VH-VL binders against q96il0. Designs and how they scored, part 11

Target 1, 167 residues: q96il0
Amino acid sequence: APERGAERRDTAPSGVSRFCPPRKSCHDWIGPPDKYSNLRPVHFYIPENESPLEQKLRKLRQETQEWNQQFWANQNLTFSKEKEEFIHSRLKTKGLGLRTESGQKATLNAEEMADFYKEFLSKNFQKHMYYNRDWYKRNFAITFFMGKVALERIWNKLKQKQKKRSN

## First folded at step 1 (VH-VL)

Design c3j (framework fv_cofetuzumab)
Fold by ESMFold2-Fast, scan of step 1:
Structure c3j (fold): chain C 167 residues (1-167), chain A 127 residues (1-127), chain B 111 residues (1-111)
Amino acid sequence: as target 1 above (167 residues)
Amino acid sequence: QVQLVQSGPEVKKPGASVKVSCKASGYTFTSYDVHWVRQAPGKRLEWIGVINPYSGNTYNNQDFKGRVTMTRDTSASTAYMELSRLRSEDTAVYYCARAPTYYDFESGYPKGYFDYWGQGTSVTVSS
Amino acid sequence: EIVLTQSPATLSLSPGERATLSCRASQSVDYEGSNYLNWYQQKPGQAPRLLIYAASNRATGIPARFSGSGSGTDFTLTISSLEPEDFAVYYCQQYNDWPYTFGGGTKLEIK
C-alpha cells in the first residue's frame, strides 16, 4: 500500500505549512502558536481520492486559516507600532529621553498608557467588527460544507453496503 | 500606488546561481502572496512558485526541484528568488507578482490571480 | 498538471471588429460553480496585465469591452469592439491545481 503522507503535499494557495504532522495521520494536525499572530496553525489531512466537494472544503478551511493568521499578525504589528509612537510622543512632550540610563526603553505608567489603549480600541472598533462579521460568515460557510461532505460520505457508505448486498 | 520593483538584469555562466529581488510598496507586504513566473524569449509564461510573506512558507513547481529557493525580508518588504545550477534554458525574463491569499465571500470566488506584476528581470545564461 | 490550449495561435482583425479567443483545459477547473481561470494581456517589453479573474470577473480598471465566459474546460475571452491598444498577446491561466499553468497564448494582430 502506498504511504499516505507521501502521496500528496498539503499545500495552501498561499504556501506550505511550517510544521510536519505524522506521516500516517488520518486527522488534521495542530501546530504550535505562531510567533506573530499567536494562533495555532492547522495542517489539513488530504485523503487519497479526495472528492471535489472535500477539496473545496479543505481549501476553504486553509484559506480561512491564512486570512485569520494574517489579520492578527497585521493587527499586532499595528498595535506595537502605534504604541511605540505614542510613548515616543508623550516622552517628548515631557522633555524626557527615549532611553533610561541602563539603556532600556523609557516607559509610561499604567495610567498614561490607559489613554493609548482607549484610543486604539475606539479607532479600531469598526475594523474589529468587520473582522468578526467576516469570521462568522467564513465559519458558517465551513459548517455548511462540512455538513455537505458528511452527507456525501454517508451516501457513499450506504452505496457500498447496498452494492455488497446485491452481489 | 501598489508597486513591485525588481532588481536589474543579470548575465551568468552555466552552473552559476542568480538571486532576483522584488521590493513591494503601496500595500501591506504580509497581506499578499508573492509568486514568481518566468518567460523565455518567444515562449509561454511558466510558473516557478509562491511564497507567503507573512509565514515565509513556500511551494515550488517540481520542474525546478532542488534549484529554486524563495525567501523574504518583511522589514524591507522585499521577496527574493534564487535559482541555482543555471542552464542555457534558464535564459528568460523573471517576474514577481502579487496575489490575494483568501477566499472572497462577497463574490463567492477564491482569490489566486496576479493583480500586480514587477517590471521583470532579464537573466541571460551563456558561455 | 493541467494543460491549457489556446486557439487560434494568431488572430488577424481590424479595429472595431469583435475578437473571440479560446482556452481549453485538459481537465475541469470548475468546483461547485467556481471556475479557477484568469486572462492576461501582454504587450512587447512589458509584464502581463490581469484582465479577467475567475473566468468572468473584470479586473479593476479594465474596459467594459473585455468579457470572459465559459465553465469547466472551455473558456472564451471576448473583446466586443477592438481598439488600437488591444493588439497584444493574450494568455489564459489556471489556479485550480498545482502547479499553476498558462496557455500558449493568442497573438492578436492588426489586419
Scores: ipSAE 0.000, ipTM 0.493, lowest interface PAE 13.7, mean pLDDT 79

Design c4 (framework fv_cofetuzumab)
Fold by ESMFold2-Fast, scan of step 1:
Structure c4 (fold): chain C 167 residues (1-167), chain A 120 residues (1-120), chain B 111 residues (1-111)
Amino acid sequence: as target 1 above (167 residues)
Amino acid sequence: QVQLVQSGPEVKKPGASVKVSCKASGYTFTEYAVHWVRQAPGKRLEWIGWISTYSGNTYNNQDFKGRVTMTRDTSASTAYMELSRLRSEDTAVYYCARDYSEWLGYFDYWGQGTSVTVSS
Amino acid sequence: EIVLTQSPATLSLSPGERATLSCRASESVSSYGDSYMAWYQQKPGQAPRLLIYDASTRATGIPARFSGSGSGTDFTLTISSLEPEDFAVYYCQQRSSYPPTFGGGTKLEIK
């Protein structure tokens, strides 16, 4: 069993970092970078009398943020662990220790690290393709619903204007 | 032919641990993740966790907090799942399954299952 | 976690008939044009077999009589004309959020 805690959850419990927006916020607020994903979470303002379409758009954006945070938290964790394993393996092959005499982590040269990056990217090619596909689909859907919300607001304004004219 | 072959049935006492093996053949072991899933008699399938066969990194279902250890041996093309502090409710058939891709969470090939019975 | 409810629990039909199996999710498993639902077949003493993934895509080697449909929270597996080997238990599975979860199953039995 891996003793370095690889078997324990190394992601944030909710998959998104916690943050507190300014008091009495009336707009979306951007928080600090998540420890694991390095992405900044967005707190979405919920207006009074939110329509069902507006709620759907907000939830779609929140879900997309959570999905994106989870993907990058997992990707960064996997990258860091595999990079460390690669470095340890190569240093052991050279008969070198994992730390320098100054106590800093021993490192590999750029040529050796290029082998790791090539293998990591190649191995994760399909996963990154699915991520990009999903990312584009999610953004297309968000844009579509943004358009629907905009049309709803225009329609409601036209209805109110017409009602005023009829009275 | 892709195959996942699991170890034989186990009978354990409450509080003991059990380790199930899953030997892969017919494909490149390190290109596909392995998941562990169980099915108690008369109940639905329950996901336990996932292991990267390349790196050895694992992700476990929260319901198994600190009781599940997943490992793999690349030279033997074998994945392992150890469940500790066994309870009677852990009685189930345990399956290993190959991910359809590295991260998709759909399971295209399954082991035959390992029956684990926990009783005093 | 997302709870999947399958209905009916048992479906009794004859070979040659059309089977329709339902799976309902406690929350949407669809996002942005994709639906993250799979279907598996399990026979007694055997491991599950993947039939359909992403709601409607047939897995390799699966006969054309099997089809999946649905989006959001409501999904259907259809077998257009039952063959003797199709009598088994069928499970739906979502991967929209971790942990992946499975339905309770529908047993398809000979009338």
Scores: ipSAE 0.000, ipTM 0.472, lowest interface PAE 15.3, mean pLDDT 80
Fold by OpenDDE, second read of step 2:
Structure c4 (fold): chain C 167 residues (1-167), chain A 120 residues (1-120), chain B 111 residues (1-111)
Amino acid sequence: as target 1 above (167 residues)
Amino acid sequence: QVQLVQSGPEVKKPGASVKVSCKASGYTFTEYAVHWVRQAPGKRLEWIGWISTYSGNTYNNQDFKGRVTMTRDTSASTAYMELSRLRSEDTAVYYCARDYSEWLGYFDYWGQGTSVTVSS
Amino acid sequence: EIVLTQSPATLSLSPGERATLSCRASESVSSYGDSYMAWYQQKPGQAPRLLIYDASTRATGIPARFSGSGSGTDFTLTISSLEPEDFAVYYCQQRSSYPPTFGGGTKLEIK
């Protein structure tokens, strides 16, 4: 049995957004859409006196963002690959070349592509269900920590007011 | 054994038409497309077109500007290529060939060729 | 259309020598991991004979001395040790796009 050469899994390069916000920014920055995920990355601001809770929130947001970037980058690559394979297979069945006489890449009509989209959605349905579930879990956690940070900030403001009244 | 047998040599005048036949044997005729290729003396091979032997669908090289008509007779296992409005430049050996696959494949079996001479 | 350029136009060698024939395409004939290039042998007064398809796969009944390699735009046919019957014209052919096109040929002649 000829050893099927290991398909080099084109691992989506972890495209670290080369967008560097200005050093003196006191707020979060939104970068351009990532080439692979098409998601706009957020560069999170790090305050000089970041509390442990604020740090935890920031890390959780960053991890969730990375998770989303990776998911969609992989999904888009998979979709593109499978789409091209489908087109190739159908063109072959139709007895058509890969390129037209005009030198353009041969494609399928909308009706033929509808079959691909249905199949692709069906095949990836479970994957999307898990993604949605995990997305909600992560966002719930982020929201929870946002609440904690808000409470901490209120408490710190109250303590500072008390100290000013006692002096 | 797979064989493609073409019709004999043709001599035509400019403006006339020529029809070449290609009889297939040794395989199921409708399972393989038939291509037509020509070769002018001392020149490279030129693809003319192909016909689906099953459906009868054809695709011609646009360089022939609609002068090519391909047909098939499934009962006779025979493909035909007609070239109209002949010119001196159409002088060549014309080949039929079997597609290696059903899809613009490679040509695994060829006819012996039909010499077509266009002269005044 | 994709233009195929073969080199050299003529190759003069002796029996037992190694022959290397080149075919260059004007654009890539490789897609989806496959290379859509074939090689044919043609003897005087005969139809072409398929030697290699998909750049490197030998057709049925073709001797092991024939091998094909290459991807993208550059392809090579190699005859490891020439036999007297190998002196002929060799053509490359692409099927990546319409129309299928052939190279100009390399004439392999006896020295």
Scores: ipSAE 0.025, ipTM 0.611, lowest interface PAE 6.0, mean pLDDT 86

Design c4a (framework fv_cofetuzumab)
Fold by ESMFold2-Fast, scan of step 1:
Structure c4a (fold): chain C 167 residues (1-167), chain A 119 residues (1-119), chain B 111 residues (1-111)
Amino acid sequence: as target 1 above (167 residues)
Amino acid sequence: QVQLVQSGPEVKKPGASVKVSCKASGYTFTEYAVHWVRQAPGKRLEWIGWISTYSGNTYNNQDFKGRVTMTRDTSASTAYMELSRLRSEDTAVYYCAREGDTYYSFDYWGQGTSVTVSS
Amino acid sequence: EIVLTQSPATLSLSPGERATLSCRASESVSSYGDSYMAWYQQKPGQAPRLLIYDASTRATGIPARFSGSGSGTDFTLTISSLEPEDFAVYYCQQRSSYPPTFGGGTKLEIK
C-alpha cells in the first residue's frame, strides 16, 4: 500500500484542482494552487508500515485540508460574484454602462471599492471568526497528534534496539 | 454504539490450532487497530499482538514465537487471531480490543472467547 | 520488559469510602511531560473496561469519582467515594516499552 499514496486525485466538488503525484514518491507531494481556493493541496504518502496513530494523524490532516479547501473556494467564489454584482449596481446607479467607450469593462475607483470591502468583511465577520476558531482548533489537534507520532517513532526505535541486542 | 463481538468457546487438543474472530460495528473498522490480549485463569492480562485494520500489517509479542497469525476482512469488519501448536498453557480467555486515540490504550473490548486446551 | 507491581493485592472497603490503588513500574514510564500508564476495571465474567489513560486522562463515560495520578515509576488510581458497582479487579498497564505489560491486579472487595 505504498503505491496508494501515488494515486491521482481528481477535482473535488469545491473546485480543488486535479493533480498527479509521482508514483514512487516516498514523501508527501505538494500540488499547484487550486484555481478557486488558491491553496496548494498536499497528497499524503502512505507508508506500508503505517501505524494506527499515523493513520489517524494523516486522516485528520486530509480532513482539515478538505475543510480548508472547501471554505476558501466557497469564500472566493462568493467574493467574486458579489464584487461583480456590486460593480454592476453602482455603475447602474450612476447612469453608467458596464463597458467604457473603448469596449473595456467599466471599473470603480479605490474609494468606491472600499465600500464593498467594508460591507463584505462586515457581512462575513461571523463566518471568518468561526473559521479562525476552527482553524486553530484543527491545528492544535494536528500538532498534538504530531507529538504523539514522534513519541511512537522513538518507542519503535527503542523496540528495534532491544531486538538487535537480544540477537 | 461501538461493539466488538467474538466467536464462541473452543476446546482443542494439544498441537491443534484455534482461530478466534472479532466482528466490529458502530465505527469505521479501518480507522482503528485491533489488539489481542489473553488472560489465563487467575492470571494477569497478557498482550499478544496487534493488526492495522487499514494495511493488514501485524506486530506480535515475541513470547508467541511465530505461533500467532493475525488477519482482517475489511468487507466484513472482522479481525481474526489464529494460534497454532497449542499447549495446555494456552488455556485462557482471549480478548480482542480496539486501540483508542493513543497507541496501546484499549478503549473497547470484545466479550472474550474461552479456549481450553486439553488432552 | 517493564514489570508492573500493584499493591495491595486485595483491598477491603465499604461503600462511601475512598480507595487508593498503587502501581509501581520497574523503570520510568514517563517522557516529554507524558506518562504512559493506563488503568482498567474488570468484573467477574466480563472484559476489562478502560478507566484512565496517559496517567490522568479519564476515558469517555467514566464517572468523575475515578482519578489517576503519578509520574515516573509511581502511579495511583483513586476512587473518591466507592459505589457498590466499583467492587472489581483493577489493572494498571504501561505502553512506554515494548511489549505493553499489565500489573498483577488489585482486588477491591466489600468489607
Scores: ipSAE 0.000, ipTM 0.443, lowest interface PAE 24.2, mean pLDDT 80

Design c4b (framework fv_cofetuzumab)
Fold by ESMFold2-Fast, scan of step 1:
Structure c4b (fold): chain C 167 residues (1-167), chain A 121 residues (1-121), chain B 111 residues (1-111)
Amino acid sequence: as target 1 above (167 residues)
Amino acid sequence: QVQLVQSGPEVKKPGASVKVSCKASGYTFTEYAVHWVRQAPGKRLEWIGWISTYSGNTYNNQDFKGRVTMTRDTSASTAYMELSRLRSEDTAVYYCARGLDYESSGWFDPWGQGTSVTVSS
Amino acid sequence: EIVLTQSPATLSLSPGERATLSCRASESVSSYGDSYMAWYQQKPGQAPRLLIYDASTRATGIPARFSGSGSGTDFTLTISSLEPEDFAVYYCQQRSSYPPTFGGGTKLEIK
């Protein structure tokens, strides 16, 4: 009866999978690292009596998580792509082939790659600055609402205690 | 040129569903979230929800919970919003809009041209 | 949800004049020195256009005559010298609290 009343977000595996979802959970689930962002996702449990304030906090955390994952997935893909393009461009400019005489993939030395890292950092400086700013803003907001939720829960416990004594 | 192009106007009967499309061009589709906002005649703008184009995860305004479904097709660079169980008060212009950047997805730029949805008896 | 109240509902001015538009939030939309307020312009039959975000940062391509200010619950959009194309409806928007909400709008009319 109680477990039937609990809401949960259920991401079912495909029909091919013999994997059964865990029995109804009252806790957030932490997943494996994402292939692209290398960040572990959190799947949030939705309680039956979620207050509007608790819902606001949960949605803010969910949005922040997705924003963070999308940023790092994009950053990692951009870095890899531009690194490869830089290597190919520099080899072409030097009149060098993309393969060595032994047939191995041609590479740049550490000093040459320093040019790429300097360019990448300077090109992406503003992007990283805005990311850090928004990351701090989001974490502050989350902390603020966590405090509000904590106070709400304390107040509700006190109200329940009073009602119990009057009955 | 960065732009969002929406599907044409729709006229629906009460109780029906409508599906609006939003085709992105001029940027990498999966780098930015797509938001949906509507405006009824003479009323304020109302945020419906957003979808991560990268993951497909959606975040909806509670006022639309159970009636709105957002999806995307990364190969077509197109986002979709479907609103079910239509009522006369759902008559509005529906906009898709891109998050300003992936660090600041809560600001909207650019916007689609809008899709007029009329729910009539 | 946070309620945004814009005033005045209608503002009648002539080209060349300064316009000052107000937006008040039902609770603070500022934290740790940052303010989560934006301003949009909408002309009849068109989608809104982002003017200002983070209370005072002008969006790309927006003329210098547009400026935003304020913090906490009180915010202002200022147009230093009105041009004919500036007569439109202006909306404020907050993202400090989920869901994002918009003000009721201020209609800027030519005298």
Scores: ipSAE 0.000, ipTM 0.510, lowest interface PAE 14.4, mean pLDDT 80

Design c4c (framework fv_cofetuzumab)
Fold by ESMFold2-Fast, scan of step 1:
Structure c4c (fold): chain C 167 residues (1-167), chain A 120 residues (1-120), chain B 111 residues (1-111)
Amino acid sequence: as target 1 above (167 residues)
Amino acid sequence: QVQLVQSGPEVKKPGASVKVSCKASGYTFTEYAVHWVRQAPGKRLEWIGWISTYSGNTYNNQDFKGRVTMTRDTSASTAYMELSRLRSEDTAVYYCARKVDYPQTGFDLWGQGTSVTVSS
Amino acid sequence: EIVLTQSPATLSLSPGERATLSCRASESVSSYGDSYMAWYQQKPGQAPRLLIYDASTRATGIPARFSGSGSGTDFTLTISSLEPEDFAVYYCQQRSSYPPTFGGGTKLEIK
């Protein structure tokens, strides 16, 4: 009998917000850019004979990816939300509506928007500094475990060579 | 010498079960998964499933409808595949094969095959 | 399941000739630059032997006359100049998704 599930592969032309890893994938999958983070997600294939150390590395890489995607999705959404709130507030102060007579979004000039960008950057400076700190800590940990996995594989190959020579 | 050695040929009646063994030598058994593949006379190869030799976890092809059980004995470096409720359509040569850890790598080491004949 | 269709079913050639064997997948077996297609040779009474993996990488010990190419749904195995020992059945195999599936085979026979 063929597999029943009725769920089909998502083939959005833009790729944005329609991430759908191939079902039952036997390899790592790189998805289209996420709508909010604009980062391409990676779906990690689980090798059949994954060692505990390899599993720890894979989970660490998966957790780091989730953390990174969440950070940038939140940052981009916060920027968009605060930008819209700032525009709304300034238009209200001027006694103007949120949309022009043609139904377009009302906008502020470059000089007015400069105030928003300065405030957003200064407000988020510490947040970005903590992000960078955590990003480097995570990448150090990943590199460390990649080294341990590499050494484990080398050791296993050397052990196999000894076993062959002894037999 | 890196090798997979399978048990000898079997002749079974419909409705019986068969258990095929696959003994690994010349490499660390728990480093590689064991896959099972069969080939009926004059037909294509058909993948049955795999077992993690380290954890004992299995993944079975749904075409076998819960009739296949895979196990392993790490102390004996041996994997087993048991197929129950045999039908004449199960007549085939059954192979065990090793897949390396690299996701893109095919089956690089095969057992010699075990002939299973199901006839009344 | 991904269905692999091999053509031709039988290819009759003489030693020294070039062989071209095709394998078509019912859906793409490639993802972002990688193609999860392998080729095997099987002689009567023997287990299959891995020739090519990742569409174009020759397995260890496989002669240079064997080459693989293709991506997406269309793949080709080429033998540049047939030797007598090359007359066998050839199978393609995908491992892009579960279950891994094999083609129906191409029998390469002496003309």
Scores: ipSAE 0.006, ipTM 0.516, lowest interface PAE 10.8, mean pLDDT 81

Design c4d (framework fv_cofetuzumab)
Fold by ESMFold2-Fast, scan of step 1:
Structure c4d (fold): chain C 167 residues (1-167), chain A 122 residues (1-122), chain B 111 residues (1-111)
Amino acid sequence: as target 1 above (167 residues)
Amino acid sequence: QVQLVQSGPEVKKPGASVKVSCKASGYTFTEYAVHWVRQAPGKRLEWIGWISTYSGNTYNNQDFKGRVTMTRDTSASTAYMELSRLRSEDTAVYYCARDAGYEYSLSPFDYWGQGTSVTVSS
Amino acid sequence: EIVLTQSPATLSLSPGERATLSCRASESVSSYGDSYMAWYQQKPGQAPRLLIYDASTRATGIPARFSGSGSGTDFTLTISSLEPEDFAVYYCQQRSSYPPTFGGGTKLEIK
């Protein structure tokens, strides 16, 4: 219990979360895991002179992060819900209560759970295949734009060097 | 003792196909999935795909562009991985590995075959 | 795909020293409070050997000197006191999402 209170305590009098990125950071900041997806969000640093290409890359990375968080939040919720439903159904079939004498949730042994896992894996195969396809496409696009940004930065450095020479 | 024993080394020309086998012993073959992983000389490990030995269902890494076919023979307790339209970049050691569990989240690869060297050269 | 970056690329130490190996993921590999990160040891001419899974769980038969820690995107493999047989290449692997991916490896070599 003390662990949970300490874990959720804000770090500022204004109620601002301890997990806000440092105010004067010049780099991306990684936050705590999201409650539902368990993925850590990235808070992107925005340069003062962000180019349109850099902005496009950043927005693509942000959109991909949001898509990925939503997928895993939904996957985690679906797994948890179906697991609970399976356990409840099997306990009811056995004529057993949902809780032990100690008040803990009643559970099934590993042998009984194997049936659920096999069914869940089979049922979700196509969903995960589509996720992987889309993840690959998104990651390819991000890599492509990262390359374009790198080339733009090289070009800008060369232009600056030439201006220094001519001055 | 759990063992995965792979077929011997292969030398192929570009455009050919190679089929690697992985014979399991010491456990019930159909209770564990088999993964395929490769490693080019001096490079990182690269996941190719996995097959359910029970159902025959497969899931392949899209980087192989439909060039990979995984199968199994339950009577022989043997898994197979066939890679077609070979290129020099496919030169690698190919490993089979056992999936340790039943969860939807991929389980650790707990036992590995010794590896099969595949060399693609003109 | 999730990219894993291992550092350092090469670590030169003597037997008896502590080794600390790092693995960073391009995005979180944690879900439902579990972290889907594994560590493998590979010696020349041999297949990889599973050491640690789920960030911190030792595989069967792995000596207690091997320990794993971390969550989210930052993971560490620690060898508390190096033995001569520990000098090998170490790879991290994520299985949080398809495809499972491996790091570039850290070569642990004798000083």
Scores: ipSAE 0.000, ipTM 0.452, lowest interface PAE 18.5, mean pLDDT 79

Design c4e (framework fv_cofetuzumab)
Fold by ESMFold2-Fast, scan of step 1:
Structure c4e (fold): chain C 167 residues (1-167), chain A 119 residues (1-119), chain B 111 residues (1-111)
Amino acid sequence: as target 1 above (167 residues)
Amino acid sequence: QVQLVQSGPEVKKPGASVKVSCKASGYTFTEYAVHWVRQAPGKRLEWIGWISTYSGNTYNNQDFKGRVTMTRDTSASTAYMELSRLRSEDTAVYYCARYTDSEGFLDYWGQGTSVTVSS
Amino acid sequence: EIVLTQSPATLSLSPGERATLSCRASESVSSYGDSYMAWYQQKPGQAPRLLIYDASTRATGIPARFSGSGSGTDFTLTISSLEPEDFAVYYCQQRSSYPPTFGGGTKLEIK
């Protein structure tokens, strides 16, 4: 028989790390931070009694997590690339090498990096605004379906109590 | 190791009810759902419904609306499917099967219970 | 409900030959990168046996000669070299939409 979790993989095609929740976990499990997005993925527990409505909610939450992971993985890679370019440009302007005496990458001080952060935020302002808009839309949808699932679970709980007491 | 054992064959008159049992062993009963599937002679498999062994919640195929009742006994590790108001068209072999909630397939099946509805 | 159509209804082959069985869905059974299609083998007087799930993943203990492929609406079960014990009826099943439905079956018989 297959286990409820899959083996951990370093990288997934979607940019989300695969991880294995504890065997026979009955709750959502939070994994280690993804190396690209630096966000902790959630493994959504799939209950055996998952209704079509619960499946729809879970898939919406999974899709939202994938979207979120992809956004931040791409953003972090873009940030790292542009940060490296900025540092190299400034070091070259100063006549300095790209490596320290110990062989590590040379860095700029906080004051010098402030210019990079301001430029990066300004350049990505529109992208972040669209991200926030979509994030709110997705969370509204999730909240709506969570409410519907809660009502369904209350009804089913009441039905089960009646059936159990009838013997 | 994993095994589902069903009750023996039944012969019923039209209008009667039949209750089929499915006893699980070799795993933790409450961690897997039980699905019920039937097969009339020479016909395709037809899904009846499933029951959560943990909560007792059920989801039934609407083709059996008002006629099928699924229950379980966690202390006996046994699932039950009762079909009422039997018709000759209900003549079939009835199977229980274990459902893997993470993957969504039926991995272990009972041997089947023959139900014959005859006037 | 999703209707699954299997073809051919009967396939007559000899041991050692390759078998290719088709299953077509009335609408897509794939979402979020996954295809919710399974294949079962049934011998006379026996319960069905799971062969393939998620379109292409072999169940535990299933010989390597069995393979599944496809996505969306078109799925295939392939048996690369038939053994005598492979002559049986094969059913596809979808779980993409409730109720889960099964195909009409393909009977694999000795020529």
Scores: ipSAE 0.000, ipTM 0.456, lowest interface PAE 18.4, mean pLDDT 79

